# Designs tried in a protein design chat: miniprotein binders against q56419. Part 46

Target 1, 326 residues: q56419
Amino acid sequence: MEGRTLEEVQEEVFKRHGVLVPKKELEDLAKALEEAGLLLTEKVEARLKEEEEKLKRERPMRLAGLSYPEGEREARAFLEAFRASYPGEGEEARVLLMPHLEPSRVPEVYGAALAALEKTPPPERIYLVGVAHRPLKEKAAALPVPFQTPFGPALPDLPALQALDALLPFELFNTPLAFREEHSLELPLFFLKGRFPEARVLPLLVARRSPELGEALKVVLRDFPGLLVLAVDLSHVGPRFGDTPLTRTLAEEARRRDLGFLERLAEGEPEAALAFLGANPTRIDGVEVVASLLPLLRERKGKVLAHRLDLEAPTLSAVGAGTLVL
Short names: E, the ipSAE of ESMFold2; O, the ipSAE of OpenDDE; V2, 0.75 times the mean of E and O plus 0.25 times the DockQ between their complexes.

## First folded at step 4 (miniprotein)

Design ga17
Fold by ESMFold2-Fast, scan of step 4:
Structure ga17 (fold): chain B 326 residues (1-326), chain A 104 residues (1-104)
Amino acid sequence: as target 1 above (326 residues)
Amino acid sequence: SPIEEALRLIKEAARLAEEGREQEAAIKLYDAIRILIENGASPEEVAEIAFRAAMELVRRGAPPELIVRLVREVAKAAIEAGASPETVKKIVEEAIRRIEEEVG
């Protein structure tokens, strides 16, 4: 819509081609376009409403057969292969930071997360906090339905989700369609469900920093204890992300910024981690999640188990991924 | 060929839109449609361009109004490039038909 009318278009056609289209033909065409546009709008709106209604019942797999195997047996073998990619031992996690980047790109980082889960007592519930890749009506959202996985459905913890909703100044269940295609929840959930098949889940998305979410979660976690998982990627560098093409120096800087951020979180100093990024700027999609969850991360000491900067040579771009246990 | 040049412009439009440069993307789309029409592209070929652009908007969760607007902008571009009202009607009907089949 460049602000041009059909009359302005007709004047341009005359100017360029020396022909004058009769006004009635243009009026008839405009009316047909308006009528067709109304039908298309109604059709697309009906489809979105239908998809939203389906999401009231369950969240289907979107990345099965692409990022992980669809069949349960193949999925189990896939998960064990990822564990084998990490040669170290895990540490018990009360809080786990893990990536949501395509698993095949950083298998050892997901392997480190699996190692941590092996050392962690099975939680009754998992607070899975990802990053919204689509707009949310509020700063954060949740979807209180079963999420399908090759290991069976990950069931929502409805009492804990309702307690969380009641403590927030906004409606928690505000943008169901944002969950239709969301890899920051689906990819970590695959690994979490494979290791803790009986755990219920609180699938949460953060779009912008919400201190209210962190304060409410601190209260809910006291009454509904569980494993907190931050599903976040680290540095995003290069033209794929609107940045300068990757160089050896920029890659080394990204690695240092990622590790400096993770190490400060491991010291139980999340404000220092955020301040470090402010002094040493980089694009980390987990910043808004960490900023929202400050009350849950303070005074918790832990260990960085793995870090990798995954290089994408054709685009001169890279994404950082890490596993941190608190 | 004109088709190859149009495809190059469409790829540029997609990149610009991904960068949030929607007005520049619209100009590249217009240039692609103009090249196709000036070189005798069929209504089906032009409709394919509109369909591909619309599907990209659907994947990104664009509101229905943006999809309708895209089809209207393709129609306007075709008229400006010298397509007859009959040809433009065929382009729009074919694009809408394909979008409806895919969406629902």
Scores: ipSAE 0.027, ipTM 0.520, lowest interface PAE 5.3, mean pLDDT 82

Design ga18
Fold by ESMFold2-Fast, scan of step 4:
Structure ga18 (fold): chain B 326 residues (1-326), chain A 104 residues (1-104)
Amino acid sequence: as target 1 above (326 residues)
Amino acid sequence: SPIEEALRLAKEAARLAEEGREEEALEKLQEAAIILYDNGASPEEVAEIAFRAAMELVRRGAPPELIVRLVREVAKAAIEAGASPETVKKIVEEAIRRIEEEVG
């Protein structure tokens, strides 16, 4: 038993059931749990170490057959269907903001991203910046290995990654296990690799605001030019995310909040975009990414190509997604 | 119905833990255990929920310390819901046995 003392546990049982559990019985149980926990920890640690060793060679697909087809031909048809779901034309992107939400929920938003990629000359490398959904040892991390896709492996840009590592005040390759199950990289990468099969990638995760990352990336991009991709979702509203059930009014507020954020980014004013969210609070996964990359986003004007607030009716919840080119 | 609600809370707990919201995750698991006991769940059913939550955390790369904390918080919640220490020991042993089998 942890978090609360044995006395607190006894008191709660007495309060709820009118029974005083003997302290000796709780002490004996606590000792048994401590010994069992030690054995469990050893077994889990051994398995995690094995998985970490595998990640030194490659990052396998985790969502193939679930979020996208595992076969190359089927994956190509799937990608074309997403492009077809967006009726507009794209714009050339130097910076692309796209979602990492399940693609089938917002096909027209991914279609808009594909339209932008069609107008963009093939880059030598892609700086793919996602959101850490697992703790990192540092504010940001990268994994310098091939990432498997149905279109073949997305190869790491080792010289650019090493240049970035050298400029940071922390070790960039610090948390390999955080990349084992990371959809904020895997889902956008599927679309990026399908469009730019020869581009190398810098797979980057941000957990907390890192101005050092943005400053270092600004330097590295001068020597190693490439496409910058921010893989971020927008508003998260409703019970699934700890909020009250979604209403028409709350959904409309979330749409206005998302669009206000994106439009300010499109004007080249990322500080204004963050301030707007501060004044109109909501949970947006991408805030720490945008805050880290300020030096790369300032004074870059562009266009919002698509936005959708996707409703999850069974939970009365919703997630916002958008495509922005800068 | 109670089992489905407990499973929903266990999945929500895994999501919260993945987001670094560890204390909220543990609170959801405590709610799940209480719901199960209030509705006459067996020790095996409580162990099943703990096992499934732990496996989701393992799959998502949670540190081993969090998994141990999860098992202990489920044990604490079961005692608070009226389970005897002997019953809780059986729940924990069964959950750990299944986790070890799946992991190893």
Scores: ipSAE 0.021, ipTM 0.491, lowest interface PAE 5.8, mean pLDDT 82

Design ga19 (at its last look DockQ between E and O 0.72; V2 from the best seeds 0.00; counts 0 for: other shape alone 2.528 > 2.5)
Fold by ESMFold2-Fast, scan of step 7:
Structure ga19 (fold): chain B 326 residues (1-326), chain A 104 residues (1-104)
Amino acid sequence: as target 1 above (326 residues)
Amino acid sequence: SPIEEAKRLIEEAIRLAQEGREEEALEKLKEAIKILIENGASPEEVAEIAFRAAMELVRRGAPPELILRLVKEVARAAEEAGASPETVQKIAIEAYDRIREEVG
């Protein structure tokens, strides 16, 4: 009866079956269908409220048993296998750029990040900046609760998070539900918690360019020093991302764009890195993160430890991943 | 005048804070900040007021969490009065820096 008046339904039944259905019976049916729709909406709203309440206490693992092992012993072996996949030695990181792509697709890139963490003194806290894959009410958000991992809960740095919130022109803790399923935080956090089990974390999501986030973080990092981690993937190419099918030429261009971007960041020239992408367009989800954090990236020289363009043959698509220390 | 009313509200806020009535003090302070922003007060002037209020809380043994809440609430009051995001952040950073310099 969707999109039909009661009079139209009554006419159609009469024409087809020679029976005049009383208007009251059709009205009762319409009311029952409307009430069923309202009950479904109420159930959805109740479920969302329930999930939001859970997030006030903790953020549970969502990818355990899928992207990494659930048990601590198995998780440790898994992490060490990733380290072994990278033959090089790391370098100390003050700022670490690492991917949030499915780890099994680029193990050597995560191995390079682990190598860098081995050379880095244990930080008291980690500023983990990921990319929002769901809308945020503001340009950025954080969730100030323990994040569960196979290595135990990654505890929030509440004083540093409160200081950050105080210095922002918006509410930092604005979209808890966006954190319910967010691999750009969960996947890097697995590796970071495995290497630095005592470090507290500031789990941050960027949805849109926020220079005010960079300005606030510059102040907070002076009073609450820690490791800054940009958890970002590089080029996204192919039909899965609304682009043409991957060719050898497009794959070479994607590798060139990724490396050109990373090398300019390694020279301490983040504005040049962004300008390079503007002249050589690519869908790098980290662009908004880098643009937000300019004051923290300028004049920091470093090194690209690893890069890989992961090919997804069934969709003729690819995603770039890299490890950069600054 | 609006500025004289804002000064009166600040004096009332200080008195309420000294009496241990922190929530009422904060509400009076926020009312004063809104009036000041609506009448062209600079970010530096608003930050100075926040700094003075913060020092009163420090004198009374308030924890850092309450001081940071004060900075945030002053910034929210400025936003509610029509201050730009840039001005709101300038107020917060300036107040925070002054508090840090004094407390260490």
Scores: ipSAE 0.808, ipTM 0.929, lowest interface PAE 1.0, mean pLDDT 89
Fold by OpenDDE base, look of step 8:
Structure ga19 (fold): chain B 326 residues (1-326), chain A 104 residues (1-104)
Amino acid sequence: as target 1 above (326 residues)
Amino acid sequence: SPIEEAKRLIEEAIRLAQEGREEEALEKLKEAIKILIENGASPEEVAEIAFRAAMELVRRGAPPELILRLVKEVARAAEEAGASPETVQKIAIEAYDRIREEVG
């Protein structure tokens, strides 16, 4: 009731509808709404607890049948179509930066990632570092359970995850509910699992820059070698993100920032890439991930394979996506 | 002495770990660490003692999973002793590397 008295509500209803609702009925309604709200809260809490307990065993698909096919055969055809959307050839990746945006929006960018993966020897494990779009208890987190995909479960590398946890000054296995609906892992994982069915996965989320994560991963990658994947989007501009509708000027600025960021990463200068963004006025999504992984990105030269600034027409907003190999 | 008590707890932790009672072993190690901290041991001293315990477990055929958990407990102890996150991580990495060198 946002601080309004029952009398004020009664008066408003009378003014709007010409009906004088008795105070007792308003009191009963307020009580019923409160009780319903409490019951809803209890049900939500119980459901969240149940979901958390399920996440101790596996992370189910959330976007199957929406963002990608649920069936394996259809999923393979989906991969082939995405690969076909990129006319170029890939390069071998030790580090892959790829998007986590809705695949249908930027097919050629995912196609470029697939092209890179074609030139990459099958890794024993994939360090998949996504962006936490929900709060984490710590700066970063991992979920050490199988992630379901149309190609079967992506199995965790428990020894490598345990090593990573041991080398972090915080509990790595925190905030399991943040993984429940996190698309920044699920969408890239579809492509990764489809290409490397036998690779184990370390599903990681970054909420805030963690230099500790980069230092720990540097050690872990020495003893547990694998492919590092940064699942990050680039600029977020337009009304959905607090800007005016997309203009040519705004789009050019977003592209300039996206490409300037990726090019500096491709030169092996991740600090220069971060510095280039300054206050990040176009809201490049991957900044906290890159800032966390500096030790792993330094002096690694590579190539930008694809970039797109994709317009979401209904909101006149746009999101940048890129594929970078290092 | 508190140090002798901590050493006894570490020896008990080693025995428990050898018996496959890893959780109990870790609890004994935590108890030993707590005693050391309460008696003014530095994070570095605590880390060294915990590392020695870990090495003894390694020599006695402790599984890799236990080793990593021991490293984590050393790091946690350093944190509880008031070490900075940077120091905690440094201690953990050092302990990890030293253990890996002994196994490898």
Scores: ipSAE 0.560, ipTM 0.814, lowest interface PAE 0.7, mean pLDDT 89
Fold by ESMFold2, look of step 8:
Structure ga19 (fold): chain B 326 residues (1-326), chain A 104 residues (1-104)
Amino acid sequence: as target 1 above (326 residues)
Amino acid sequence: SPIEEAKRLIEEAIRLAQEGREEEALEKLKEAIKILIENGASPEEVAEIAFRAAMELVRRGAPPELILRLVKEVARAAEEAGASPETVQKIAIEAYDRIREEVG
């Protein structure tokens, strides 16, 4: 026993700097370590500052060539194929709930969102609210920079973002690194930018429910009208998520919870939707976003356009996705 | 009294803002807001102070982002005196609304 494990060193770097250094990379550094521990800390801090500074200028595509095509022409064909996977007609959306799950897993759910966008007048701006998959320093965050897409950059609405920040009791621009790989913004944005190429974007993440965010957005949307998008997934069930093996009964319960949640939102009753879930036993992903945005969801009636509970065969687990217009 | 001290600080901050000494004005405003919150001032009363100071920046032609920064900093000064996040937000929204009504 050496009295110090590699994992303990990795944990200390993460505690101090919020970055998880890969084990192999840290091993190489540890073999060279005979200097004071401050040299490792200085090196990691310098790299983190550099990565953070890059994100303060723009957010590049991370999923091009993986989740959607990199080239603009191929990306447009991709959009049309997804629209075609949904045979129905959309409805005008003042608020749109859509997934952030891998698009190829739920093509008709994204197609339903595109159908809704076809019926929606082009907005001046889009309030895109995703789910933070990395820790934020606050309950919510924004990144006021261009987000690259195959259709060109999605430009930030700086005046609206500045107003939003001023109306919050915390700093909105607080965790740039959390946006680096955040698919809950990048995947929906691909579809939104493809349909509304001139709209500016407010790229927002929620980590924990913030009633203050909803109250501030109510004021900002009054003065800076636009499309509100909740980019959220629904139930997460099965062994990957801590359940017993996926059974037909568990899948049926997840579907019932997903649809009951969406239907209550469609009735303009977001508090009832949250109450219906209780302890949220199927782990619907969107609850923190909905709980933050109650003032914007109350009394807005609409329609559920699509739903799928999609199987992850390798993990014997499932994730729900839906499309709701309000 | 604390209330008379806060009034003096506010008038000094207004004078400093009129002179273009924005950072000094903000420091005096934050000190005054702390005193007022500690002595039971309402969110509306604190928002009025933020509005008065913001209007001096408007009169000097300050850009909107600086005016919004003032609103945020004044509202957050209440935090040092123990105000809840809800109260801080009420102050900011009230001041913002009043500024929008005045300048559009």
Scores: ipSAE 0.783, ipTM 0.912, lowest interface PAE 0.8, mean pLDDT 90
ESMFold2-Fast, scan of step 4: ipSAE 0.725; ipTM 0.913
OpenDDE base, second read of step 5: ipSAE 0.543; ipTM 0.804
ESMFold2 (binder alone), look of step 8: mean pLDDT 80; pTM 0.766

Design ga2
Fold by ESMFold2-Fast, scan of step 4:
Structure ga2 (fold): chain B 326 residues (1-326), chain A 83 residues (1-83)
Amino acid sequence: as target 1 above (326 residues)
Amino acid sequence: SELEEELLKWMKEAARLFEQALKALEDGDLQTYIELIQKAIILAYDARRMARELGDPELVKEIEEFIRKMLDELHKVAKEHNL
């Protein structure tokens, strides 16, 4: 209906229903619809304000009963089943790259992450860096509240978050609503809290590359040592992501691209990993996270523990997932 | 129900798009073929999800057969044209 005149609307109604609606009645209807829209806008604004206030106190579970079990006992069994899906042993991680894709789609990859956590001494805190799927006021954000999990609340490391905030040229706690529904934090956190129930967390989202975040984190990690977790998915291929339908060739290219990226990160060469993606075009949602954290990834050698390209047949699309320890 | 009418509408549209895709393929328009068959497949999968929610297993099987037919055709075309 963009740019349609009242005369055109009147004519279409006449042709379809055999009645001529006076322009005054169409104008009255348009005003009534605008008023209904205004009432919906007021209701939406009130709801968003209420949700923002709730997020100042805690971040509730959104995916419990959907992506993981609500009850602690059932959640524990679920987590152990994922560990069992990976036949190998892990490696100690100072930096862990793991996915945030629906866990049931790539159980071996999450199992590899759990194996790495088993070999890792329990950290006092976890720097959990995910990808913003909603706009942020700044390039990055954090939410300094308890995040609910089936294993109890993951408590924020307030001193470390305050130290980070002080070093940044922007307000770190800038977009609470972006955290209301954010699976790139909630899904990895389920596994991390299950393995390290006493660890505090720094829940961080990156929307655009922020070199200042990486530089600040390098300083904060020196004073507040902990496990750095990059919760990122790899190749996004197919029409669901604005690309051509998945073919055998595109799937093979995506796997090669994912592994080439991870292998270069494992060599401690994150700039080379990013350059490799430039030479092999893709839609990896973790690129901005890696680009932001360059100072923390350089010269750290590690190992790729798992990789999978998960096929989404309904959309002829695929998402890559991997586990990397550095 | 209204949901059953919507589901049938989606299936009719999916079939229409599939037929248009086949015509585009016959005309040598591979790009249009891919766009149309993908839309048909997505719509059919949405219809299957609705049929499952409605608890109609016979309808689910009919939709799954149609999806399989479209996927087989796409696979054949992809192999023949090195897609």
Scores: ipSAE 0.000, ipTM 0.137, lowest interface PAE 18.3, mean pLDDT 83

Design ga20
Fold by ESMFold2-Fast, scan of step 4:
Structure ga20 (fold): chain B 326 residues (1-326), chain A 104 residues (1-104)
Amino acid sequence: as target 1 above (326 residues)
Amino acid sequence: SPIEEAKRLIEEAIRLAQEGREEEALEKLKEAIKILIENGASPEEVAEIAFRAAMELVRRGAPPELILRLAKEVARAAEEAGASPETVQKIVIEAYDRIREEVG
């Protein structure tokens, strides 16, 4: 009914159904629907406010019992099984790129990340940068509360978060509700907390390119050194993502695109990595994160440990995942 | 002149901070920063003023939390005065770096 008069609605009903609905009945119905919508909106707003208040104290697990086990013992066994899925040895990381895709779909990629963490000295803090799957009020956000895991709470590094906030031209703690359900932080955090149980965390989300985040993080990392983790997935191809159905050729192109991107990052050339993606950079969800963190990625050489393009056969679509150490 | 008014506000902010009146001190500093930006001060000039104000607070025993809050308030004042996000960030990073060099 939006953008139509009641007279136009009445005429349309008459044309389609041969019934003339009196204008008063249409007005009464519209008012009832609008009032019901307002009541539902008020109830939704009240519920969101309640959830936002809860997030001021802690961020609860959402994917426990679904993507990973709830119990600590079972979670530890799960972690070890993923490590075993990768036959290679890791490399020490100052910067780790790992996926946030459902772990069971790419176990060897998460196993490679675990191998890298195994070779990495325990950091005091982890800068965990994920991708926002819900709108943020600003280009980036953080939530300065404990994140629950089966291995105990991952505690926020409040001094480092406050320093980061002070160096940004926007409010860092701007969208708590975006963190209520965010697998790009929760899934990598499960693996990071399992390996480094004493490390504090800076849980960061990027929605749009924020060069100012990278500039601020460069300063903060100097004073608060830690492990930088980019929790990003690679190619998104097929109809599920607004593309043509996946063929063997398109899958090979996606693999080549992912590896070319990762290899250029491994050479310490993040601008070249972004340029390599060509005209369709949005097909890799890590583009906005990499573009935001350029100052932290330049001149850092490393190694691609694993890559997989995971096929979603029912939709003829696929998502790429990789592990890169810098 | 606007510059003379900004200097007066900065001196008043430092005096208020010395008296333990941090909220009033921050308000005077924010007003000074707005005046400077509205009258064409460079990011370097604004960073210098923020750095000097912060150093006076450090000398007088201000806690680190106040220094971080000062940086955020300076950023907000600059943004409200029409500075670009790039300019705002340059101001706070330069001021922060100078403070870090002095405090050690």
Scores: ipSAE 0.319, ipTM 0.719, lowest interface PAE 4.5, mean pLDDT 86
Fold by OpenDDE base, second read of step 5:
Structure ga20 (fold): chain B 326 residues (1-326), chain A 104 residues (1-104)
Amino acid sequence: as target 1 above (326 residues)
Amino acid sequence: SPIEEAKRLIEEAIRLAQEGREEEALEKLKEAIKILIENGASPEEVAEIAFRAAMELVRRGAPPELILRLAKEVARAAEEAGASPETVQKIVIEAYDRIREEVG
């Protein structure tokens, strides 16, 4: 539990076991573990150290066989099925906003992303910016190692990562353990690697808004051109996120927030998109990422290709997902 | 003077870099920067000195990767000198751009 919120643990347990553990039970368990001194045993520390040392070499798949197929042939069929779920045509992307939600929940939104990638010339590199669902030491981080996929390893662009690190006022290569199970990178990367097998990747996580990241990336993208991908979800509403069960009114508000956010981004007005959300009462996931990348989003006109507010029936909660090209 | 000592360390860093002793060169640069900060050099002055040192390394055939590392050391030094993250980044980006323009 060290460094995780109870909400993050709840989400992890739900993802792994399909069981929503009440927050109070997690609080009681956390307290019991704290009182027992069992939160960090020497054994846990040793295991974490071993995992950290492994992450110096590669990031293994965590969701293969769960969220997507492990085998390459089956993975290709998976991509084709997701593409087929979106009936439209894509647009060329310089910037792609796509979800990181469980793919089976929003297949047509991932299908729209694939449609955009079909119209996009193969990039030399992909700047993949995800959301940190675990604490980072700094506002943002990168992991400069190969990420395993069913299509082979996604190789890091070390020169571009080094340039980015040099232009940041903090150490970019921090908190490697935050990448170990981060789905906001792994799920989008499946689709990206499947479409662009030769592209190098810059796997980035944002925990808190970093204007410095956007300014640095603006310079790096000039010298190291590539596709920018924002791997973000939209509204999170309902009991899992502290609201009442989903109602028509709550769903309409979530959709209004999601679409109002995406449309303002599509108009090249990212500051207006952030201002429109205010205190972000529907908990749009991508706010800190967008706030970090303002210099790269300004004045870029684009198109919203897909949006869905997906109901999680067991929890009467919903998560918004969208695909935007700029 | 502390400034003269810092200059000597920078010259030594340049020589070390020319010999392919990049890590030792960086340590000398860090030492020079530390001396400047301890003696009241502004973040901007530190950045300018480090930039000039970096440019001299580049002109003498230092690899581009060393330039990036030097730029980061300038940033770190400016931060240690009490510069805001925004100021530090501005200095580094400016240094990077100027170096790229000179090498390109």
Scores: ipSAE 0.263, ipTM 0.679, lowest interface PAE 1.5, mean pLDDT 86

Design ga21
Fold by ESMFold2-Fast, scan of step 4:
Structure ga21 (fold): chain B 326 residues (1-326), chain A 119 residues (1-119)
Amino acid sequence: as target 1 above (326 residues)
Amino acid sequence: DPEEVLKKAKEAARRAEEALKRGDYRTAIEEAQKAAILLYDAYRETKDPELLRKALEAAQLAIEAARRAGSPELIARALEALARVYIELAKLLPEEARRYREEAIKLLEEAERIAREHG
């Protein structure tokens, strides 16, 4: 066995396909395979049920010690380092667009977000809208439990979440397991909780465009004012994303498309921002988030504080990130 | 594009069930294996255990179709699909990782034996 790799065995099997085998041997083998498959399914089901039960109480940190420090002191120093990476003064935000990709790749973009938060009065609550990286039973979902951070738990705004749920044509708390591992919420939340430790949160995921979510949020924000945060990444280009290898020209095109999108949002023209992307094809994470939140973005003017295209040389790929204040 | 991959996986699974109902076992296995692979690929990108569970269901459908077909070629394909799921379970359940890796190797070796001796 030791001289034979799993890959070598797979290749050998793939090269050969058989002729009819004796019925009894075939039946015994099929029964053994069926039994093994049932046992595997049972273990996966038990694990999923266990994780779902845990999520009824709290959402634990998944990226502590990986994307940010686990200890509070180290986490605070980490935040200060990110703020220091952006030399600008920031602007007050009523709506903040920030990235959710690995922070160490674009520290100046997260620094710009921190600069904006420094100029923003502490909100009572934060509407944190991320992108679902796992299927949701509905177009959008929320998880009404404390989210753990190195700065202590980010507590849910239960009255605001309940008000939002009541106004939607679907159950808001529909897919707890989608929140088990969700960096589009966890990474922005680290920065938001560090800056606004007293703020409660509405952790929201969008899987597909939901105009009804935007309409309901507009109503809820009137009665429960807070900071709206769109946690979205921009262009995804290159082979890592199933695209052509990055060239200098394609990188320039990605930067231009990202900035054209953000600048139209900054002008209070979110429909024009979406149309611009339709006319200039690229992959932008969060299009479904922007499309869902149109009523909250129209006629709201602001400023692009930072933009970077993070280049990954080994894969000839890149991901865009930006900070926009509205 | 996890959404597009998931859509293709669901469509493949539907075609597999439809083929199985009409006794088209070869098509049922091919579509079920396609669904399992697409769900496994989506799992690799998202790490969502629910997708691995659905990949197991697709692999089980391939096993059932292979059993009804009585073909060593189709059984070898079903064994390969199940082995792929065992490899991912080793990552999800690290305390059982050695056992699941050993089971994956055994399944692949049995598939090779069947293909060689019967085919």
Scores: ipSAE 0.011, ipTM 0.370, lowest interface PAE 9.5, mean pLDDT 81

